# Miniprotein binders against Pyridoxal reductase, chloroplastic (PLR1): the designs that were tried, part 6

Target 1, 350 residues: Pyridoxal reductase, chloroplastic (PLR1), of Arabidopsis thaliana (Mouse-ear cress) (q56y42)
Amino acid sequence: CSNNTSNITTFKPLKLPLFWPWQKVKMGPLSVSPMGFGTWAWGNQLLWGYQTSMDDQLQQAFELALENGINLFDTADSYGTGRLNGQSERLLGKFIKESQGLKGKQNEVVVATKFAAYPWRLTSGQFVNACRASLDRLQIDQLGIGQLHWSTASYAPLQELVLWDGLVQMYEKGLVRAVGVSNYGPQQLVKIHDYLKTRGVPLCSAQVQFSLLSMGKEQLEIKSICDELGIRLISYSPLGLGMLTGKYSSSKLPTGPRSLLFRQILPGLEPLLLALSEIAKKRGKTMPQVAINWCICKGTVPIPGIKSVRHVEDNLGALGWKLTNDEQLQLEYAAKESPKSMIQNIFQTR

## First folded at step 9 (miniprotein)

Design L80W (from h3b with L80W)
Fold by ESMFold2-Fast, scan of step 9:
Structure L80W (fold): chain B 350 residues (1-350), chain A 93 residues (1-93)
Amino acid sequence: as target 1 above (350 residues)
Amino acid sequence: MKIRVEIRVESDDPEVLRYIALLIKWLVEEISKKYGVKVEVEIEERDGELRIRVEIEGDNPEALEKALEELLFRIMYLAWELGAEVEIRIERE
């Protein structure tokens, strides 16, 4: 019989994106991927085990994220420990500048940085200068989102108004495309939203601790007011500092001070970890992918950390599918049945 | 029952170290009140670091463990948010 065996190439399916353009999330004037990445581990030596020898791998992980349509990267002017203060912004800026995948299109990346509400930042001019310093470290002319890292309302309410004026000036000077806040509760979100709106400034995002370990009444109230005000919730620590990965136990702890926290919390997470494991197995997914997907299903934009190429590869698998309502309820019930959860950030306001 | 927590915090910015010391003093008072435990804190600043000793004492084991848990969470987040290096050691009675 006749067959053609010469010059045959195995048919390779066309590459499908992990998400479609219409699945991008609106954040004020911005359009972002349904998941971003945080760079808080970059330059953090003791808590996250950062070493400068990791920089090449982190750059590869960054390029992998870009290749797969991720356009939101979160950092902060306080990130990087000890002598590496500011290192997170410096590394992110270097990777954006050097990116072959972005050559000529560096502005397609949405850089979100956070400006610390240090007690010595007492003028709007000082806060604008903090933004300029971040732009310098990032080697960019404009931020996607300039964020106030935490509220001073509970201890220095007059300072907070000055910091809000700084955000207004950043926007008016074209240093940021939009402004956001971090660790703001529903009451403070309403106040800053109204303050910025009357001055023509878009408040696009509220970044808070939000995960299966941080879905208490406070988080749900924040999500509700964000939806009401047209603010997008950015969920940080979507994996609970790594506790939701399934990689750790009392006999296999992370390095550094996180090990002490894990010894305290992990034994109390059994119902949730079991539910995550079961759904992951049923879906042919990993536990981190399920935990991140849950945050996306709740209408938030999670920002898991870029730690390695392997972590980015795994986290990207959170995209392109969706948990059913029943699966979401199963996870939420298991979380409520778990005797342990994460504590609110010390800077979280009402 | 007594738990001793020894914390070392490093920063190249002395203002950041002083701010961390102030926040830790406040945190200790809040934890003591919230969990009904006795919390004592001693803070020493030198050579770009804080050396912090926290002693948590109480008669309710569950309250004592919750107080420790909140202290660990909030100190680690505080140090990370402020760009400071942190090492923690725990000694139990």
Scores: ipSAE 0.700, ipTM 0.874, lowest interface PAE 1.6, mean pLDDT 87

Design L80Y (from h3b with L80Y)
Fold by ESMFold2-Fast, scan of step 9:
Structure L80Y (fold): chain B 350 residues (1-350), chain A 93 residues (1-93)
Amino acid sequence: as target 1 above (350 residues)
Amino acid sequence: MKIRVEIRVESDDPEVLRYIALLIKWLVEEISKKYGVKVEVEIEERDGELRIRVEIEGDNPEALEKALEELLFRIMYLAYELGAEVEIRIERE
C-alpha cells in the first residue's frame, strides 16, 4: 500500500577476487596466489624490447596484479641487460614502495629473488652480501623467498656447498622468510633438501622450466620429488617464450633473437597449438590463459612475465576456473604428438 | 653440410662476459659430442662485447639441425639468466 520511492543507486561495482582464499597455495611458511608474475623482462632490451619509457605502464600492470590478489613476484639480481643490470629488482622495489594499493601493507607482497651462482662468489659471506644488495635495490628489509639461481654441481661442487651455507645464513639472519632453488634437477633437488633439513632450514620452492612445451621425463620427475618432499614447483616460461600465445606463425615472427628459435620450433607445434586454440574457443578463453591454467592444474605456480597492462589483464583470465581432466589429457596428448618442444635451460642440472 | 652462427653478447660487467665465453666453450663441446657434429668456435672480447663465431659441420642433416636448435636455446637462456644482451645471425652453406 505505501508509495515506495525508487532508490536509484549509482555505485562502482565491487571488484571480486579472481580466486578465493582457500585457493592460495602453501609455499613453505608462505601463502601465495596460484599464479605469480616474473619481472625478468624489466630492463631486458633485446630479447623482450624493454625501454625506460615503459616504466609507467609496468607500474600500472603491477598495481592491476595486486588489485586482483596476486602476491608473488619473481625477480633476480642478474636481471636487466647492459647498463640496466639490477634494474628488475630496482623497478619492483620502487613499485612496491610507491603502491597506493598496498597502503602500508607492503609486507603482504611475497618477493622472490634469485642470486646468481657466479664463479667469483666463493664464500658464504659473499652470498649473504648478494642478498643484502638485493634487499637494498628492492628497498625492503626481508625477502619472501631467497633462491639460488642455478646449481654449480656439474663443474664446481665445492662452491655449491658454500652457496648452500649462504642460503642457510640468510634464513638464520632473518633476511629471507624461506629459501628456494632454480634450475635444479631431480638428483640435486634431493641433495639440497636433505642438506637444508640437517641445518633446520625448509626448502620451500623449486623453480624450473615447466609448460606444455616442457613436460618431459625430467620435469615430471622434478614434480614428483616436489610433491613427495613438500616443495612447491614454480613454473617459468609457462608460455614457451611466447610460442603458446597463438600470436605467431611462419609469416608473423617476433622481433629479435626469438625469431630464429620460432622459425625452428613453431612449425613442429601445430598439433599442440590447434588443441590450445580449440579448447580456448570452447571455453571463451585465450590460448595463453589455457596454457597457464594447465600449469596451475598440475599443481605448479606459474610466473608469466609482465610486459604491459594488457598482458596482465589477459593472464589474470587464467584464474577462477579449471580445465577438466579430459581437457588436460587432450593438451598433453597433442604436446606428445608435436614433433618439437623446448630444450632445457643451459643451467638446468641433473 | 655446414652452418655458421654469429653471436654478439653485450654486458657492462667484464667478469660476466668472461664467464659467458667460458660457458659457450663448454656448451659447443657438449653439443659436438652429443650430436656427433664438428664444432669450431672463435670468441673475441672487444668494447664490452663478445663476438662469437660458431661453425657446425656434419654429414647428418637431422643431427645438424638438432645441434643448431640446442645452441640457440641454450645461448638465449644463458643471456636471459645473466642479464646480457644477445644478437644472433645464422648462415647456411
Scores: ipSAE 0.688, ipTM 0.872, lowest interface PAE 1.7, mean pLDDT 87

Design L82F (from h3b with L82F)
Fold by ESMFold2-Fast, scan of step 9:
Structure L82F (fold): chain B 350 residues (1-350), chain A 93 residues (1-93)
Amino acid sequence: as target 1 above (350 residues)
Amino acid sequence: MKIRVEIRVESDDPEVLRYIALLIKWLVEEISKKYGVKVEVEIEERDGELRIRVEIEGDNPEALEKALEELLFRIMYLALEFGAEVEIRIERE
């Protein structure tokens, strides 16, 4: 005779949202999804292989992101191929305007654009006009976040003060709901925060390269400063330009110029890629999903790139779960054991 | 030790190419100072492209390789940012 045993009925919950409303991230006056999407590849024909025939698929990818609660989209006035035409902003604006998913609620999308610190942008008025040009290309009345794309402190420090005044004027004129910066190092981040505070403008976001390939001393210092000052860190290149996807090896490089960067870094990434693969397999997730989830677990808002419907589908799987502290430490140890990491962007300040 | 790097950057926007040329001049100074290597750069702007010749010279092999890596990565990031095509050739002494 068998011992008394209970039958366990396997219960599968109803389909739940990828994240709950209380998991939204505060970013100044904004409430954003825990992951956003970047549009760096949109209109970039030479490096990312963009073609106009891709526009329908990009629009479908955008709609899929909206359907799954993503409300943060990052772009820049420098993004795209061709004469500084803001192709990425134009595509995003078209998709927002034409969106069936938004059904006339276009203002629910948080658009974060970045204004390039071009050497010919020498007055605050020119910088405000750059914002107005972005609004025109995006076909919206107000940006969620207006960002200075990079600092000029290292080579044109007098220009930087003019650009900062431009950000203040954008905010005061109601052209942007919040102000942010990109590629600012620890020292410059504190300086701009303090400057903006004296002008009554809160600094809402700091966008920097941050991933398992970019968690060095400066990234950790920036994160600490962001936490201390109430600034949200937006993590760009959370997949290391594709190196953390598991698709590539020293014998299988991507097409185009990225192959040069990959040749330098990939040979030294085996410990990290193995750790990502093991955790992904254990969790029933993909390596990109684990890498993005790690960024979210660190309290950042990653903005992986939208290139296809498949990329959005995969990246959305980074939501709705969390890596344990032990899994995070395992990944961080493997990254430290790897002899290669990303070098700071040329625009990154001290 | 001496390393020669020939870089071609292609863009359909002349202003992008002009700006990249300015940034590369600043980058060369930064790399020279950071790694204690001698860096010389020649930049030629032609319609649709920049032709860049960089010569890195130093007595410390590790510093020389680090300087090369940083040059390559930062040039790649400039190309990624502006949607410019880049081609690189490296010759070691």
Scores: ipSAE 0.318, ipTM 0.689, lowest interface PAE 4.3, mean pLDDT 84

Design L82M (from h3b with L82M)
Fold by ESMFold2-Fast, scan of step 9:
Structure L82M (fold): chain B 350 residues (1-350), chain A 93 residues (1-93)
Amino acid sequence: as target 1 above (350 residues)
Amino acid sequence: MKIRVEIRVESDDPEVLRYIALLIKWLVEEISKKYGVKVEVEIEERDGELRIRVEIEGDNPEALEKALEELLFRIMYLALEMGAEVEIRIERE
């Protein structure tokens, strides 16, 4: 016959998942994988070297993440540089829509986007319309998490309340399943939590820079408040813009503006990089896997960036195991011993 | 000692460029006060781009390098969060 396909039925042990269903993390009404992925590099031409020729590989990387149980993907309405503004949301939406792995289960993907606190977004209606524009670019009817990208409290406190009202309306209209914030400090986290509570809206997530390079007093206080208020911390830059990968040195710098920063910081990270390397070697893991695993061990949900299939393959190896308390302390002591660390995001509030 | 930083920021949205210019002016003033260095900034807006010249001057090398590090970190995050393209060049004098 002309049979071009065959079905081989044989007994084979099923592959164990990287994590079990009970290891999923609760974020308000949502159940998310213990690690998500960020898409900030998508459409970012100079800092991350994005080119449209990368789109096929990014789609493959997305499918690999889904295949391995990842259901949290973070983006923003500002992501994508120059004429590619909004490109991160457009690509994520396209990949979700076209996904062979999802096949009608698009609602199992938790899309978290962030709405920029631009000074010209002066009404709650304008902020709700920003959400609708994101839904259009993503080609979905509802977001998993709608996030305020940064606080205006330090320079436009009246605008802050308007943006908070916008988040309330997004939730009440069913445009988002949950509400979160990004770059909020301890004081502002408590204030928005309490405000939203008066409106019947739970605050489910706080996204902040958190890593072995960003575990200062402010990060620890934010984590403490999140734990007290039942808010889940999403840790961005868990690899310190790539500094914790072990890939770079003074003779092997990344392309673009990051190279200037790496020249200043990398030489001061030697104690931490050595500790990461030693633990990685002992465990048969990579340095990025150890750094991401540390964030998970601290009770956060890290969102490392997707740039390639190789990056996703490597980052997935952060799952399915845990650093011991002793290993965590070793890394933390090495980080404190290192003369350099990452500086707080310009939009981080009190 | 003096460090000159030349920054070029591109955006197709002129309102985004104006907001970035405002934030950079605020940032250089904050860095000046924090590290006790003199910071001069000149910003030219033209044809969808900002051309920014920052001169950091001081007599303490450690403070000068820390000021540069903070400027680089915060400008990179500013560009990331705002979806703007940036080029940065550094000249030490």
Scores: ipSAE 0.698, ipTM 0.875, lowest interface PAE 1.6, mean pLDDT 87

Design M76I (from h3b with M76I)
Fold by ESMFold2-Fast, scan of step 9:
Structure M76I (fold): chain B 350 residues (1-350), chain A 93 residues (1-93)
Amino acid sequence: as target 1 above (350 residues)
Amino acid sequence: MKIRVEIRVESDDPEVLRYIALLIKWLVEEISKKYGVKVEVEIEERDGELRIRVEIEGDNPEALEKALEELLFRIIYLALELGAEVEIRIERE
């Protein structure tokens, strides 16, 4: 392997993009990269082992994503554990503000944040103020997408209408360019779409757990509704909290609470992991790249989480190619033959 | 057959801790109904943390394992969505 110890270049090499402008995904009034990134891990100390010493590497990872055309970053006002509450938004805001790659074009980044449906958020004004607090932490004047983090329909249906009114007001006041929802099931997705439409507000996005480990009847129904109503599905946990990376086995588990879940689920994923490995080898790709590419092939916009430059570099390799229909079917069949899959998020409604 | 799950949850926000306690009580009831298992929960709140003991008991091993899997998944996502620190320990008979 050769190191170039002298950089004598008479011109810069032409860098081809990982995707072309016409391959960007329409999401309401927005044009987003085919894959975004989630910031779940930023400030999460136990589940992902976040430390503040990681901030420099996270900033480098963010810059690498921007350099490769990624313009969608997902966060939430609840992200960050303990005293680091709101840390994900604060770090993302700092990275955008300080970005040398953006150089005054900070508004070209589509920031999607989620507002928690806390039981004490009882007025539309409180919900609008949650949006203003997120803008303050992010140090931006307008969000790309303002999202309701989960539905309260099953236990506080009157609160949900108030939160929906909050989304309407955010949009009307120009605090968000688009509105979306997270963890909405098929029935509530149709109801909020119709409600917002009567208020002159289009529903832009529906963020749900969607992966080769989470493609049950409800996910397929949500995708069908999204396609019919012109809503874009944002797929979170496209790697199943790390289970689809191929890095873990019954003898090599992650640290923290995920290890207990992996002990239960991972042994039952052998057919799927073998299919992912085989396709990855044939394509000269990694298992995460294949799993993410599958989500893109299904017409969703996956938001894998970033923890390092290495993670971003690997995940970027999911772009610029496409699984064949036969490869997609092979993966889907292997997933169905696997005795284990992921469980629905506690906040996902009907 | 019996499985004991010990959960410690920390948050800097007392309202978030109270909300988590309510969600866990609801979750335990839903799991009990869904899998036909007996689920008992004890929650102790002190000084910015919840200490939760969940005991799952049943005669069907498959239902018991599925109940545990759903509890683990949903607690992990609860912690993620609400920004809470969580530690989990499992003991089996």
Scores: ipSAE 0.692, ipTM 0.873, lowest interface PAE 1.5, mean pLDDT 88

Design R18E (from h3b with R18E)
Fold by ESMFold2-Fast, scan of step 9:
Structure R18E (fold): chain B 350 residues (1-350), chain A 93 residues (1-93)
Amino acid sequence: as target 1 above (350 residues)
Amino acid sequence: MKIRVEIRVESDDPEVLEYIALLIKWLVEEISKKYGVKVEVEIEERDGELRIRVEIEGDNPEALEKALEELLFRIMYLALELGAEVEIRIERE
């Protein structure tokens, strides 16, 4: 009763790169992968359920990303909840230092961190010292990108100039290779670009909430300004905190505080989720891969969050292909037909 | 019609907790004006925690739901950006 044939040969599939060198994205003096990864979850105990027992899995996920050509990793000096404040930077630094996969590739890894615009950071010297503290936690001598995490224009406009001077000094001192901003609206983005230009410092990146759930007039205007001024848009929350994964419904909510948002928003996303599902099925892709690919097709660099090896495996499948213009329009129309969308971040300026 | 939101925020940094309290007070005022709803907020700080009670009241159910959605979204991003732990509970009248 032998049912095996002697003519069956098992070959491993051909390992082609997920993207080619010419598909890397120019970001000021930097050359980055078309997608990066964010580390919001690293040290976030309630919203993302972080525990220190997860560190081995997070390190494996980080190595998988490197192995597949990802060279952009975004963190912040405020990431890590409660007693774990700064933990995201500490974990990223540890993983970089211990990485065997980085030997021979260290010069291509871009670490982007964000410095919180806390109201008690009142001098340019304090802001430069925030950068030095991040370098210490990361255990590196120079950042790829040093970013101002949000604008103070709405509550302390005079403080903002001081923080901008801090960015200038970081660049001039060689602590960062490039400078960027996060949560800057159209008006403030033009103002900081022009200010930095008078000091001989190019603004390389603007990180904002941008996804199929966040393509309102302000996001589109920011993208237009970025294109005009030679700034690269880094798109955060490209999956809408998980709402675009197709994994959740009213009967299958995530754990923690996100469940309250999902209960409110998910029923109003049916047209968009259906369009994502249809295109994903047609392409042999997942819904998250389609949603991330849409951000890339718009000329942005998305930074989905690293939470697990499986999540990184899935998100990597967003690379190496492109949605057609018709598919992009179908998704955008479905998003407009959906009665719900993401609300702007509390720190998003005009 | 009334919605009560109980928010617990934890941080070991008293300055971060004070900043969050100020941002939440500002946020509820903004939401009240934007949606034409009455918003009352009570904030108590103890032992590295903020205990926040937000009461949203109005005659328009759609405006109340939109006000709640904006509060939830902005609090989640505030917690993410500032590295604070947040727990939320909603009670409806």
Scores: ipSAE 0.647, ipTM 0.856, lowest interface PAE 1.8, mean pLDDT 87

Design R18L (from h3b with R18L)
Fold by ESMFold2-Fast, scan of step 9:
Structure R18L (fold): chain B 350 residues (1-350), chain A 93 residues (1-93)
Amino acid sequence: as target 1 above (350 residues)
Amino acid sequence: MKIRVEIRVESDDPEVLLYIALLIKWLVEEISKKYGVKVEVEIEERDGELRIRVEIEGDNPEALEKALEELLFRIMYLALELGAEVEIRIERE
């Protein structure tokens, strides 16, 4: 993507749909919006500051996303802290079931959930049961995408084969329309693709940390493999946990443990944040919109987090236009010149 | 040069707490090797929470800061992926 689409610059007397309907992207047998949303924050009390009093606003944010054509929502069976374990799936299921905007078309929403590779999940049957438990919490009969949350290859390679067999059984039993993986590095991505192929199961998605803060050699290699094998890359943390929003500084930090990470990393992001700000101003866009648009321009499907109505409103502005190749290169150069970047997820494999 | 990190992790699932403890012990070893710093960890489990004390020591300030950054980031994702409540406190010397 090297040409920009026209921006809508006229007054808006009503909430208008996007001027240019974005093309849905193929993800195995699925057709998904070019950006989805993650529900990482739903039920996460300390890291993201979740409180149950927020549920009404989260539901409004969910409806806004649907109203604007978003049909991909990512969650996980481990999301939700303490006694709220599974709360992300429960809230997403509740919002889908109760949605007046869907008007009985609940099956048009692509729910992607992830099953934790817990060391006590030692049989394929246990993994299938994890899928059934997620379906129960979500109150749906079939998932769009059932994902293995991380690889056990580095410490329990025999367990990983069992978990892969679980994914095969989920697909064969019709519990999921497609299967995917998360936090898989280049080597393991090829291995699972080939394994699933021997069982007649296509690997449709690979979810990894991918952003202007996470575009190292490994991420680029994963993207290349995805393109070669017909796998769609789902980019998580496209805003770097919020560092690319431009709203934080040493005097204006987020709440919770993220503030400690931001104190360490933000000062070293100046070249990237300045480039991002300049392009945003030139385009009449926000820094988050530019950062998300960059992920889309790279051929990935970013899943920024739904935290509020305002966040969804802003992130939706990442759609309907594209950065030029020169703008993409400017951002990438600035990222390389920045002394700091994101560290890879602890569960990311080779 | 020395950095102390105190981490509290809370979960209502004792197995998840045990798994987090094992992953943090592994993480400390990885960081020590990667940055050439000495990392010591002390983990206590009590009443549905882990109290983790990490001490990072080394002669190179840049390596020490990078080790801290990797520890903070990986603990952040560990807590997110496993649905655990986490609080962190840092003391530099």
Scores: ipSAE 0.637, ipTM 0.850, lowest interface PAE 1.9, mean pLDDT 86

Design R74M (from h3b with R74M)
Fold by ESMFold2-Fast, scan of step 9:
Structure R74M (fold): chain B 350 residues (1-350), chain A 93 residues (1-93)
Amino acid sequence: as target 1 above (350 residues)
Amino acid sequence: MKIRVEIRVESDDPEVLRYIALLIKWLVEEISKKYGVKVEVEIEERDGELRIRVEIEGDNPEALEKALEELLFMIMYLALELGAEVEIRIERE
């Protein structure tokens, strides 16, 4: 990591970074870029149209993100559909290992993976073994962040305690540098934080659906708790599965099953899409860049998906500037005036 | 008014398919209660494949549309979190 003075005082031609070192955000012992990238689309055939022929382009997109200072990449042991189970972790691991941009600095990449709370993962040992399997697929010795993918509190509260013990053991054994959770609501977030604290394990991150389409009472309460407890909120689906891009309408729907959902939701997003478009035009930015920047302005770390070089290039334009408080309020008001929004994830707890 | 939703789910893990079937059965019951609509679900499992038929009936068009909307979101979330391939077909009225 170069310091502020080195970047300012250099006499050689220099590409200016999209963000400065002091704009990195703290996540427990980690220092991460203000935006990361998710790899959910890697290996998902029907919803995102993944093909193995895309792997070279995905690697180029990964290198572009690294070149521009992105060091946080989110994946999961459940990512990759059908026969491609685990493919997201395998591809990320391959790209990190082969990276010309890293050249022996592979440990500078913060890999955040999520371990599924499958009902058959009944022992802390099984959960630790899930972590070891992820490390094997990623071809690394230690994760930046090991995350519990969802809570079992509402249907299997005894299993949840076992999974929490698994996270503790991962941390104590040095398999992960930090521990996080995903899809945890306000009540369970406090409970796991307090539990982990009794075991000497800090809770680093809370990943939840958070965007201009997902800023309801629970999201705001989770953010407040994160701020109070020193937990970083990682915002997933910051573009609402693509609904906030401005690329789609009733006459131009995405491919696959998303088209059915978009047909239901898009007509009800007109006030928000108009506000996004107006601010984007005023700023010389794209609608996705404005939507992602809003998440950053709220103090979250968004993880939009890596789908192509073009997507990464566009999303990187969300960095290096800030929406004013008035622009943020305009977007939030327009979102409230829109009759449609995203519904809570089925795995989100209370 | 009646809406029929045909869902095909594919996974190489039979335990994941069984878990999805359980979640869908729970989900349609919750949606039925939340929106005051009648929901009937039929699930058939084959090697690597799950075929689900959901029929939603109700007298309130707004409630029926909201029920469908929640079902579609929840299926997307299941695909996202569990790594399942999904295909959806809808027949209205």
Scores: ipSAE 0.690, ipTM 0.874, lowest interface PAE 1.6, mean pLDDT 87

